# VH-VL binders against Mucin-19 (Muc19), part 21

Target 1, 175 residues: Mucin-19 (Muc19), of Mus musculus (Mouse) (q6pze0r851to1025)
Amino acid sequence: STCHVYGEGHFRTFDGESYSFDGLCQYTFLEDYCGQENGTFRILIESVPCCENGLTCSRKVIVTFQDQNIILQDGKVTAVQTAESTDCRERSANLYSIHTVGLYLIVKLLNGIILIWDKYTKVSVILDPSWQNKVCGLCGNNNGDLKDDFTTRHSSVAAGALEFANSWKTSQECS
Below, E stands for the ipSAE of ESMFold2; O stands for the ipSAE of OpenDDE; V2 stands for 0.75 times the mean of E and O plus 0.25 times the DockQ between their complexes.

## First folded at step 13 (VH-VL; framework fv_denrakibart)

Design u5 (from v4 with light chain D33E; at its last look DockQ between E and O 0.64; V2 from the best seeds 0.71)
Fold by OpenDDE, look of step 13:
Structure u5 (fold): chain C 175 residues (1-175), chain A 121 residues (1-121), chain B 113 residues (1-113)
Amino acid sequence: as target 1 above (175 residues)
Amino acid sequence: EVQLVQSGAEVKKPGESLKISCKGSGYSFTDYWIGWVRQMPGKGLEWMGIIYPGDSDTRYSPSFQGQVTISADKSISTAYLQWSSLKASDTAMYYCARMTWYDSSEAFDIWGQGTLVTVSS
Amino acid sequence: DIVMTQSPDSLAVSLGERATINCKSSQSILYSENNKNYLAWYQQKPGQPPKLLIYWASTRESGVPDRFSGSGSGTDFTLTISSLQAEDVAVYYCQQYYSTPFTFGQGTKVEIK
């Protein structure tokens, strides 16, 4: 299953729900924490406007996986080791791979998650079938049910895209 | 029917500006990249560049960078190729073609009929 | 840039006979993660735009006759017309879309002997 974000905040969830939202905060695009303390990965997205009209110019993506932070920004990928690991370089080689193919930068994580980035505004995430019903965020919960794709951070189903998306802000101070 | 329709043939003089168009129909215009390909008389195909109309992400071949401008207007499902100052060497057939952006880069599956540009004094 | 080189430049084949066109890339266009070759074949008939025949090196585009087939991997690719028909007279191009710029081969002209 694949989740997409593109253009001026057009989303397609894993279950196929389409909605539009283009906030200026940082949002949880995809994670497996889902209100629990224990999780293994988190993908955050931030929209950067090009001009005063609020059109999205680019998207910054931050992938947190184990002891690695992978940052996709300004057409480049950078990896930052978290304080949890002292032996970063050897571990990173086994945790993820990065390839540039065609127009896209592809990040493949060891956990079966593939991130596809055009180095601009288009981001796609591909999940193995093993991730069914195990994720949450702007991409939905990947359970095959469109009716509950708008499950918020608080485990409620939002009535609309705005409420849904706002629930996935990483900081409530951002408006 | 899915198709790309290009603007008509152009006859120009050196130094003149030109903007040709490529209009998509029968599909979601913002779901595909639009590429431009040059074919000089009796020669092969040359990849010039590509644009995603949905956000105007534009990428050029190094050979054509600064030589042409690629743009798009998604509101009318149209992509453009333009010159600020034509040269005789710009005489060629110009094709637009679509390529999907979902998941991976792919081949050009739909092509316009081409626009012949003739530049002569 | 990845350079695409076709061989031969021109080919004359009798009707009903096999036509073989080769395409070589200056570097591998095989993506190891999905095991796909980012190679396409196009047919261009006189006075017409190019038409996609094959993508991913061996996948036939919808509507393309079975006599057209693509093979190869890495740097060496082949387009085969198993039984040449009169309507197959055209120039054929290979193209890589593994890395920008998405370069084309110089083309192979196929004619009837």
Scores: ipSAE 0.829, ipTM 0.916, lowest interface PAE 0.6, mean pLDDT 93
Fold by ESMFold2, look of step 13:
Structure u5 (fold): chain C 175 residues (1-175), chain A 121 residues (1-121), chain B 113 residues (1-113)
Amino acid sequence: as target 1 above (175 residues)
Amino acid sequence: EVQLVQSGAEVKKPGESLKISCKGSGYSFTDYWIGWVRQMPGKGLEWMGIIYPGDSDTRYSPSFQGQVTISADKSISTAYLQWSSLKASDTAMYYCARMTWYDSSEAFDIWGQGTLVTVSS
Amino acid sequence: DIVMTQSPDSLAVSLGERATINCKSSQSILYSENNKNYLAWYQQKPGQPPKLLIYWASTRESGVPDRFSGSGSGTDFTLTISSLQAEDVAVYYCQQYYSTPFTFGQGTKVEIK
């Protein structure tokens, strides 16, 4: 299954719900915490506006997986402690790969999550089948049911995209 | 039917501007990249650049950077190739072609019919 | 830039015989993580736009006759037409899409002998 966002916040969830949301805060794109503390990863996104026209010019993506932070920003990727390292320590703790090929930067996590970024505004996540019913966020819950794709952080089903998407802000003090 | 339909042939003088179009139909226009390819008379194919119409992410071949402008209007499913000042050396056939987003063929699977541009003084 | 070099520039083959076109890239276009070669083959008949034949070096596009096959890996690739037909008279191009700028080979003209 695939979830994506592009442009000024044009989303498509894993279950096929399409919506638009042009928020300027940081939001949970996808995570497996879902109201609990025993999660293993988070993918956060931020829209980066152009100064000239106020439209989204790029996206910043923050991936937290195990003890690693992988940041996709300004067409580049930075990983704490593991960026471009090939030493023995890295091979012993090889939890992900980062490669540029074709038009894309691709982050492949050991847990079966593939993050694809065109180095601009489009971010996609591909999940293998093991993640059914185990995720939440702006990408929906990946349960095959369109009726509850607007499930908020608080486990209620929102009537519209604005309520749904704002519930996934990581800081409620952002407006 | 999935297709790309380009604007008609153009005959121009050096120094004139020109904007040619490529209209996609029969598919979701924002799910595909649109590339532009030049073929000079009797020569091979040259990739000029590519655009993702969903957000206007545009990448140029170094040979064409600053020489042309690639743009798109997703509301009418149309991509454009534009010159501000044509040169005689711009005489060529120009193709648009679509490329799938990640993990399909990622090749140019559908091509427009071509737009012949003739620039002579 | 990745340079794509085709050989031969021109090839004359009798009807029903095998045609072989080679394409060499100046660096590997194999992406080890997915084990795919980012190589496509296109056919361009006179007066027509190019048509995709093969992608991922060896995968035939839908609707392309079985007589067309692609092979090779890394830097060396081959397009084979197992039994040349009259309608196969065209110029054939290889193209890498491993990194921008995407580049084409110079083309190979295939003719009936």
Scores: ipSAE 0.639, ipTM 0.846, lowest interface PAE 1.4, mean pLDDT 88
ESMFold2 (binder alone), look of step 13: mean pLDDT 93; pTM 0.950

## First folded at step 14 (VH-VL; framework fv_denrakibart)

Design t1 (from u4 with heavy chain M99Q; at its last fold request DockQ between E and O 0.92; V2 from the best seeds 0.82)
Fold by ESMFold2, fold request of step 15:
Structure t1 (fold): chain C 175 residues (1-175), chain A 121 residues (1-121), chain B 113 residues (1-113)
Amino acid sequence: as target 1 above (175 residues)
Amino acid sequence: EVQLVQSGAEVKKPGESLKISCKGSGYSFTDYWIGWVRQMPGKGLEWMGIIYPGDSDTRYSPSFQGQVTISADKSISTAYLQWSSLKASDTAMYYCARQEWYDSSEAFDIWGQGTLVTVSS
Amino acid sequence: DIVMTQSPDSLAVSLGERATINCKSSQSILYSDNNKNYLAWYQQKPGQPPKLLIYWASTRESGVPDRFSGSGSGTDFTLTISSLQAEDVAVYYCQQYYSTPFTFGQGTKVEIK
């Protein structure tokens, strides 16, 4: 299953719901926490406007997976420990791969998640089938049911995209 | 029916500007890359660059960077290739071609009919 | 830039016989994470645009006759026409799409002997 965003916040969820949301904050694109403390990953996105015209001309992506914080920004990728370092670097070397292939920067996580970035505004995420019913965020819940695809961070089903998407904002300080 | 239809042949003089078009139909135009390929008379194929109309992500071959402009107008499902000042060496056949996003063929699966550009005198 | 080199430049083959075209890349175009070779084959008949025959080195595009097959991996690739037909007279191009700029081989002209 595939979720994507491009341009001025044109989304398509895993279940095929299309909507537009042009927020300028940081939002949860996809996570497995879903109101619980026992999640294993988050993918966060931010739209970056061009100074001259205010339109989105890049996108920042932050992937948190295990103790790694993988940042896609300005056409580049960096990986930074998100907590105190583990005492074995060997395990972190097996957690993901990062390659530029074709037109894309591709991050493949060991947990069956593939993130594809065109180094511009488009971000796609492909999930291994084992993630069915296990995710939430701007990409929806991947349960095959369009009726609850606008499930907010607080487990309510929003009537429209604006309420849904703003519930996935990561900071109350941003407006 | 999925197709790319290009603008007609052009006869120009050196120093003139030119903009040729490639109109897509029968598919979601913003979900596919549109590339441009040059074929000089009697020669092979050269990749010039590519655009993703959905977000205007544009890439150029180094050989064509600064020589041409690739653009798209997604509201009319049309991609463009343009020169600000043509040279006689720009005489060639120019093709547009469609390429799928990641995790499909990722090759040029549909081609336009070509636009012959002749620059002389 | 990845250079694509085809051999031979020209082929003459009798109707119904096998035609073999080789393509070599200057570096590997295999992406190990998906185990795919980023190699396509195109056919261009006189006065026509190119047509996609094969992608991922060995996968036939829909509507392409099964006498066309692709093989190879890494840096060495082959297009085979198992039983040449009159309508197969064309120039054939390999192309890598592993890394920009995408590049084509110089072409192989196939003719009836």
Scores: ipSAE 0.716, ipTM 0.873, lowest interface PAE 1.2, mean pLDDT 89
Fold by OpenDDE, fold request of step 15:
Structure t1 (fold): chain C 175 residues (1-175), chain A 121 residues (1-121), chain B 113 residues (1-113)
Amino acid sequence: as target 1 above (175 residues)
Amino acid sequence: EVQLVQSGAEVKKPGESLKISCKGSGYSFTDYWIGWVRQMPGKGLEWMGIIYPGDSDTRYSPSFQGQVTISADKSISTAYLQWSSLKASDTAMYYCARQEWYDSSEAFDIWGQGTLVTVSS
Amino acid sequence: DIVMTQSPDSLAVSLGERATINCKSSQSILYSDNNKNYLAWYQQKPGQPPKLLIYWASTRESGVPDRFSGSGSGTDFTLTISSLQAEDVAVYYCQQYYSTPFTFGQGTKVEIK
């Protein structure tokens, strides 16, 4: 299953729900925490306006996986080890791979998650079937039911895209 | 039917401007890339650049960067290729072609019929 | 840029005989993670636009006759027409889409002997 966002905030969830949302905050695109402390990964997205008219110029992506922060920004990928890691170099070698192929930068995590970035506004995540009903965020809950794709951070189903998306802000202070 | 329909043949003089079009139909126009390919008379195919109509992300071949402008109007499912000042050397057949998203074929699976551009004094 | 080189430039084959076209890339166009070769073959008949025949080096596009097949990996690729038909007279192009710019081979003209 595939989730993607592109342009000024056009989303398609894993279950096939399409919606539009144009927020300038940081949002949880995809994670497996879902209100619990035992998550293993988190993908955050931020829209970066470049134009005078406030149009989305690029989309920044931050991937947190184990002790690694992978940042996709300005057409490049940077990896930053978290302060908790004392043995950075040996652990990182097998946690993820990065390739530029065609129009895309591809990040493949050890857990099988594939992140595809066009170095502009398009971000896609591919999940294998093992992630069924194990994720949450702007990409939905990947449970095969389109009706509950707008499940918020608070485990309620939002009435609309705006309420749904706003629930996934990483900081409620951002408006 | 999925198809790309290009604008008609053009006969121009050096120094003139030109904008040719490529209109998609039968599919979601914003879900695919549109590439432009040049074929000079009796020559091979040359990749010029590509645009994603969904957000107007545009990539150029270094050989064509600054020489042409690629754009799109998603509201009418149309991509464009334009010159500000044509040269005789711009005489060629120009094709638009659809490229699928990642993890699909990613090849040019649908082609326009081509637009012949003739530039002569 | 990745340079694509086809061989031969021209090929004359009798009807019903095998036609073989080679394409070499200046660097590998194999993506290790998905084990796919970013190579396509196109057919261009006189007065027509190119038509996609093969993608991912060996996958036939829908509607393409079985006599067309693609093979190879890494830097060396081959398009084979097992039994040449009259309608197969065309120029054939390979293209890599592994890295921009997505370069084409110079083309191979296939004619009937």
Scores: ipSAE 0.871, ipTM 0.938, lowest interface PAE 0.6, mean pLDDT 94
ESMFold2, look of step 14: ipSAE 0.700; ipTM 0.871
ESMFold2 (binder alone), look of step 14: mean pLDDT 93; pTM 0.946
OpenDDE, look of step 14: ipSAE 0.799; ipTM 0.907
ESMFold2, fold request of step 15: ipSAE 0.714, 0.678; ipTM 0.873, 0.862
ESMFold2 (binder alone), fold request of step 15: mean pLDDT 93, 93, 93; pTM 0.951, 0.954, 0.954
OpenDDE, fold request of step 15: ipSAE 0.852, 0.840; ipTM 0.928, 0.922

Design t2 (from u4 with light chain F102W; at its last look DockQ between E and O 0.85; V2 from the best seeds 0.76)
Fold by ESMFold2, look of step 14:
Formats: sequence, structure tokens, C-alpha cells
Structure t2 (fold): chain C 175 residues (1-175), chain A 121 residues (1-121), chain B 113 residues (1-113)
Amino acid sequence: as target 1 above (175 residues)
Amino acid sequence: EVQLVQSGAEVKKPGESLKISCKGSGYSFTDYWIGWVRQMPGKGLEWMGIIYPGDSDTRYSPSFQGQVTISADKSISTAYLQWSSLKASDTAMYYCARMEWYDSSEAFDIWGQGTLVTVSS
Amino acid sequence: DIVMTQSPDSLAVSLGERATINCKSSQSILYSDNNKNYLAWYQQKPGQPPKLLIYWASTRESGVPDRFSGSGSGTDFTLTISSLQAEDVAVYYCQQYYSTPWTFGQGTKVEIK
């Protein structure tokens, strides 16, 4: 299954719902926390505006996976380990692979999630079938049912994209 | 029917400007890449560059960077290839072609009919 | 840049016989993570634009006759026309789309003997 976003916030969920949302904050693209503290990953997105006109020129993608904070920004990938230890217990193992193939930078996580970025505005996520019914966020819940794709962070089904998408904002202080 | 229709043949002199067009129909124009390919007389195919009309993301082959401008107007489903000052060496057939987004073929699956550009004194 | 080299430059084949076109890339175009070869084949008949025949080295595009098949992996690829028909007279191009700039082979002209 595939979810994507491009341009000025044109989304297509895993279950095929298309909507537009041009938010300027950081949002949860998908995660497995879904209102609980025992999740294993988050993928966050932000629109990066051009110049002064506010049009989207790129997207910043932040992946939290195990103790890694993987950032896709400015055409580059940076991994920042959240545990600051250099002893023999330090996780130095590569928990992801990255390659540039065709037009795309592709990050494959050990958990079966494939993140695809064109180094501009287009971001896609492909999920292994094992993730069915286990995710939430702007990409929907991947359950094959369009009726609940607008499920908010608070587990209610929104009537429209604006309420749904704003519920996935990661900071209440952002407008 | 999914198709790309290009503007007609052009006969030009060196130093003149030119903008040729490629109009897509029968599909969602903003959901596919549009590439440009040159074929010089009696020669093979050369990739010139590509644009995603949905966000105007434009990439050029290094051989064509600074030689041409690729653009699109998504409101009329049209991509463009443009020269500010033509040279005789620009004489060629120019094709546009579409390419699906990542999780499909990623090959050029639909081609325009071509635009012959002739530049001579 | 990845250089694509086709052989032969030209070939003549009797109607109903097998035609074989080879294409070699200067580097591997196999992406190990998805196990796909980023190789396409195009047919260009006289006076016509190119037409996609094969992508991912071996996957036939919809509407392409069964007599066309692609094979190979890594750096060595083959287009086979199992039983040449009169309508198959064309120039055939391989193309890599593994890394930009995308590049084509020089073409192979197929004629009826």
C-alpha cells in the first residue's frame, strides 16, 4: 500500500482518499503510536516554502525509528542518534539503508517501511502488508475502508480534511 | 484516449527564439512527469530533462543545462521546451514523453508525435 | 554517466525467425533493495515516435505482442523477437533509468532479410 503527498499539500492516503491540505506546521504523516505511548516509529513532515511567496519548494521529513532521528532535508539525509553514548553498547548498526535510484532518494527501514523522496516536494511511503490496521496520521489507517480515513488524533472521524489534518499537528503552539 | 500532442514543425534561423509545446489529455496531467528527448537527424535518442507539472520540479541532463528551458502550465495541461537563441546544431526532432510516478514502471510509457525543428541560415 | 552499448548496430532476419538484440550497461543497473533492473526497451518504426515495449528489463508493456521478450540482469540485457513479423521493422533502443542523466543505447536497426 502507498501514501503520498506533493506540491501544495496534495495527499493520497493508503486507502485511496485524496485531499488537499496546505498547512505550514509539522504534522504526523504516519505513526504506530496512535494515541498511546508504546509505538515504535513516527514519520513527520513539514512544508518548506520558497522565498517570500509561501509556495512549497521542498519538504522536510523526520523519521523517529528506534533511537534514530533520520532527517530528509535540503536534498540530503542526516541520521542523529537520540542516545548519546560512544561505548560498546552504542547502536552503530545501520538501522536503515538509503540509495538514490532514478529520480528518488529511497530510505528502507528495518521495520518494512519504505520512504521515497524526490528531494523536492514529493514524499511517498510504502508499507509491508504486516502494517495493516497498525498506523495512523495524514496517510490514514491503512484498513481498506475509506469511511474512517479521516480519523483524527483523538479517534473521532472528521467530516472534512481540514479538521482531520489539523488534528495531526505535532505542536499546538503552531498556527 | 491518453495522448501527448505536440506543436507543429518549425523552420527558424540562428539567433531566433522558439517555444514548442506538448499538451497532455486523457489522464491527470499533474500526476505524471513529462520528459523531453532529442533525436538529431539520423541519430539516436538523447534525454534532455524532465518536469513534474504538479509542482514544477524541473531537472536537466548536464548536456542541456543552460541550453534550453523546460516549463509547464498545469492549467492547460501543457509542457514547454524553449530556446532563447537557436543554433544550427539545434536542428532535430524533439519528443515529449510521460513517466509514471515511483511505484509503477518509471519508464516513458506515452510519447508525443514529435516536433521537427530546422535551424538554417 | 552510464553508457548503454547495443549490438549489433543492424541486423536482417527472415520472416518468422528469431531476432536477438543485446544491450550492455557500463555499470550495474540492478537496484538490490527492490531487485529490479532499471532497463527499458523502445521500438521506433520509420516516421513514428518511440514506443515502450519492455520495462524493468523483462516486463512487457500492455498491448505489446507476446513475441517480444526481455531478459538479463545487472549489465547484460537482451531483447528477443521470437518470430519476426513484417510490422517489426524498426530501430530498437535500450535505455537505463537507474541514474540521471538517463541514457539510451545507440539503436539497433532490424530489417527483413
Scores: ipSAE 0.642, ipTM 0.842, lowest interface PAE 1.7, mean pLDDT 88
Fold by OpenDDE, look of step 14:
Structure t2 (fold): chain C 175 residues (1-175), chain A 121 residues (1-121), chain B 113 residues (1-113)
Amino acid sequence: as target 1 above (175 residues)
Amino acid sequence: EVQLVQSGAEVKKPGESLKISCKGSGYSFTDYWIGWVRQMPGKGLEWMGIIYPGDSDTRYSPSFQGQVTISADKSISTAYLQWSSLKASDTAMYYCARMEWYDSSEAFDIWGQGTLVTVSS
Amino acid sequence: DIVMTQSPDSLAVSLGERATINCKSSQSILYSDNNKNYLAWYQQKPGQPPKLLIYWASTRESGVPDRFSGSGSGTDFTLTISSLQAEDVAVYYCQQYYSTPWTFGQGTKVEIK
């Protein structure tokens, strides 16, 4: 299953729900924490307006996976290791791979998650079937049910896209 | 029917500016890349660049970077290719073509009929 | 840049006979993770725009006759017309979209013998 964000904030969830949202905060695009203390990965997205008219110029992506933070920004990928590991380079090589194919930068995580970034605003995440009903965020819950795709951070189903998306702000202070 | 319709043939002189158009219909214009391909008389195909009308992401071939400007107006489902100052060597057929997003065909599946640009003194 | 080289430059084939066009890339255009070759074939008839025939090296575009087939992997690719028809007279191009800039072969002109 695949989740997409593109353009000025068009989303398509894993289950196929389409909605639009153009918030300027940082949002949880996809994670497996889902209100729990324990999780294994988190993908955050931020829209970066660089046009005078406020149009989205780029979309920053931050991938947290184990002790690695992978940042997709300004057409480049950077990786930062958390303080938990002393051998950053060797561990990184085992945790993820980066490929450039066509227009896209592809980050493949060891956990089977594939992140596709066009180095601009388009982001896609591909999950293998093992991630069914194990994720949450703007991409939905990947449970095969369109009716509950707008499950919020608080495990409620939002009535609309705005409420849904706002619930996935990484900071409620951001408006 | 999905189609790309390009503007008509152009006859210009060196130094003149030109903007040709490519209008999409029958599909969501903002969801596909639009590429421009040059074909000089009796020659092969040359990729010039592409634009994603949905976010105006524009990318050029190094050979055409700075030589042309690619743009789009999504409100009218139209992509553009323009020159600020034409050269005789710009004489060619110019095609626009649609390309899908990742994990699709990613080839140019729909083509415009072409715009012939003739630049001569 | 990836250079695409077609062979032959021109080909004359009798009606009903097989036409074979080769395309070679200067480097592999196979993506190991998805096992796809980023190679397309186009047909351009006189006075017409190119038409997509094959993508991913071997997948036939919708509406394309089954006499057209693509094969190959890595750096060597082939377009085959199993039984050449009169309407198949055209110039055929291969194109890689594995790496920018996207590049085309120089084209192969197919004529009726």
Scores: ipSAE 0.807, ipTM 0.908, lowest interface PAE 0.7, mean pLDDT 93
ESMFold2 (binder alone), look of step 14: mean pLDDT 93; pTM 0.951

Design t3 (from u4 with heavy chain M99F; at its last look DockQ between E and O 0.82; V2 from the best seeds 0.65)
Fold by OpenDDE, look of step 14:
Structure t3 (fold): chain C 175 residues (1-175), chain A 121 residues (1-121), chain B 113 residues (1-113)
Amino acid sequence: as target 1 above (175 residues)
Amino acid sequence: EVQLVQSGAEVKKPGESLKISCKGSGYSFTDYWIGWVRQMPGKGLEWMGIIYPGDSDTRYSPSFQGQVTISADKSISTAYLQWSSLKASDTAMYYCARFEWYDSSEAFDIWGQGTLVTVSS
Amino acid sequence: DIVMTQSPDSLAVSLGERATINCKSSQSILYSDNNKNYLAWYQQKPGQPPKLLIYWASTRESGVPDRFSGSGSGTDFTLTISSLQAEDVAVYYCQQYYSTPFTFGQGTKVEIK
């Protein structure tokens, strides 16, 4: 299953729900924490406006996976290791791979998650079937039910896209 | 039916500006890239560049960078190729073509009928 | 840039006979993670736009006759027309979409002998 975001904030969830949201905060695009203390990965997205009219110029993506932070920004990928490991480069090579193929930069995580980025505004995440009903965020819960795709951070179903998306702000102070 | 329809043939003089169009129909225009391909008379195909109408992300071939401008208006499902100042060497057939997203065919599966541009004094 | 080189430049084949066109890339266009070759074949008949025949080096586009097949991997690819038909007279192009700029081969003209 695949989740997409592109343009000024057009989303398609894993279950196929389409909605639009153009918030300027940082949002949880996809994670497996889902209100729990334990989780293994988190993908955050931020829209970066660069036009005078406020249109989205690019989309920053932050992937947290184990002790690695992978940042997709300004057409480039950077990786930052947390303080938990002393051998950053060697460990990173085992946790993820980065490829440029066609028009896209591809980040493949060891856990089977594939992130596709066009170095601009388009971000896609591909999950294998093992991730069914194990994720949450703006991409939905990947449970095969469109009716509950707007499950919020608080495990409620939002009535609309705005409420849904706002619930996935990484900081409620951001408006 | 999925199709790309291009604007009609153009006859221009050197130094003139030109903007040709490629209109998509039968599919979600913003979900696919639109590429432009040049074919000079009796010659092969040349990849010029590509645009994603959904966000106007545009990539150029180095050979065409700065020589043309690729743009799109998603509101009318139309992509454009334009010159600010035509040269005789710009005489060619120009095709637009649809390019799929990752993990799809990722080839130009739908082509416009082409726009013939003739530049002569 | 990846350079695509076709061979031969022109080919004359009798009706019903096999036509073989080769395409070589200056570097591998095989993506190891998905094991796909980012290679397409196009057919262009006189006065018409190109038509997609094969993508991923060996997958036929919908509606393409079975007599067309693509093979190869890495840097060497082949388009085969098992039994040439009159309507197959055209120029054929290979194209890589592994990296930008996307590049085409110079084309192979297929004619009836």
Scores: ipSAE 0.583, ipTM 0.856, lowest interface PAE 1.0, mean pLDDT 92
Fold by ESMFold2, look of step 14:
Structure t3 (fold): chain C 175 residues (1-175), chain A 121 residues (1-121), chain B 113 residues (1-113)
Amino acid sequence: as target 1 above (175 residues)
Amino acid sequence: EVQLVQSGAEVKKPGESLKISCKGSGYSFTDYWIGWVRQMPGKGLEWMGIIYPGDSDTRYSPSFQGQVTISADKSISTAYLQWSSLKASDTAMYYCARFEWYDSSEAFDIWGQGTLVTVSS
Amino acid sequence: DIVMTQSPDSLAVSLGERATINCKSSQSILYSDNNKNYLAWYQQKPGQPPKLLIYWASTRESGVPDRFSGSGSGTDFTLTISSLQAEDVAVYYCQQYYSTPFTFGQGTKVEIK
């Protein structure tokens, strides 16, 4: 199953729901926390506008996986550990791969998540079938049911995309 | 039926401008890349560049950078190839072709019928 | 730039016999993370646009006859037509999509002997 966003916030969820949302904050694209504290990863996105109040020119993507923080921004990728370690190489070894191939920058996580970025505005995520009903965020819940695809951060089903998408904002202070 | 339909043949003089089109139908136009391929008379295929109409991400072959402009209008499912000043050496067949987003083939799976451009005085 | 070199430039084969076309890339086009070779084969008949035959070096496109097969890995690739038919007379191109600029081989013309 695949979720993506491109352009001025044109989304397609894992279950095939398409919607538009052009928010200027940071949002949870996908995570497995879903209201709990025992999750294993988060993928956050931000729209980066052109110059002065322009259209979306790129996207910043932040992937948190175990003790790693992988940042995709400005056509570049950086990876840093989010926790102190006596040996960074030993702790981070083989948890993910980052490669440029074809038209894309590809991040493959050990947990079976593949993140694909065209180094511009489009971000896609592919999930193994093992992730059914285990995720939440702007990509929906991956349960095969379009009726509850707009499930908010607080487990209610929104009537429309705006309420749904704003519930996934990571900071209440951003407007 | 998934198809790409290109604009008709063109006969031009050197120095004239030209914009040829490639209209996609039968699929979600913004979900695929559109590439342009040149075939000079009696010659092979040359990749000119590619565009993702969903966000206008455009990549050019170094051989064609600055020589042509690739663009798209997603509201009418159409990609364009444009010259500001044609040369006799631009005489060729020009194809547009659909390139799948990551996953699946990632190859040029659907081709337009071609647009023959002839540039002579 | 990745240069794609085909051999031979022209090939004459009797009906029902095997035709073999080689394609060599100037560098590896195998992506180790997905174990895929970013190579496609196209057929172009006179007066027609190219047609996709094979992608990922060995995967046959839907609707392409079983007599067409692709093989190879890394830098060396082969298109095989196991039993040449009259309708297979065409020019065949390999193409890499491992990195931009995407590049084609120079083409191999296949004819009936």
Scores: ipSAE 0.610, ipTM 0.832, lowest interface PAE 1.6, mean pLDDT 88
ESMFold2 (binder alone), look of step 14: mean pLDDT 93; pTM 0.951

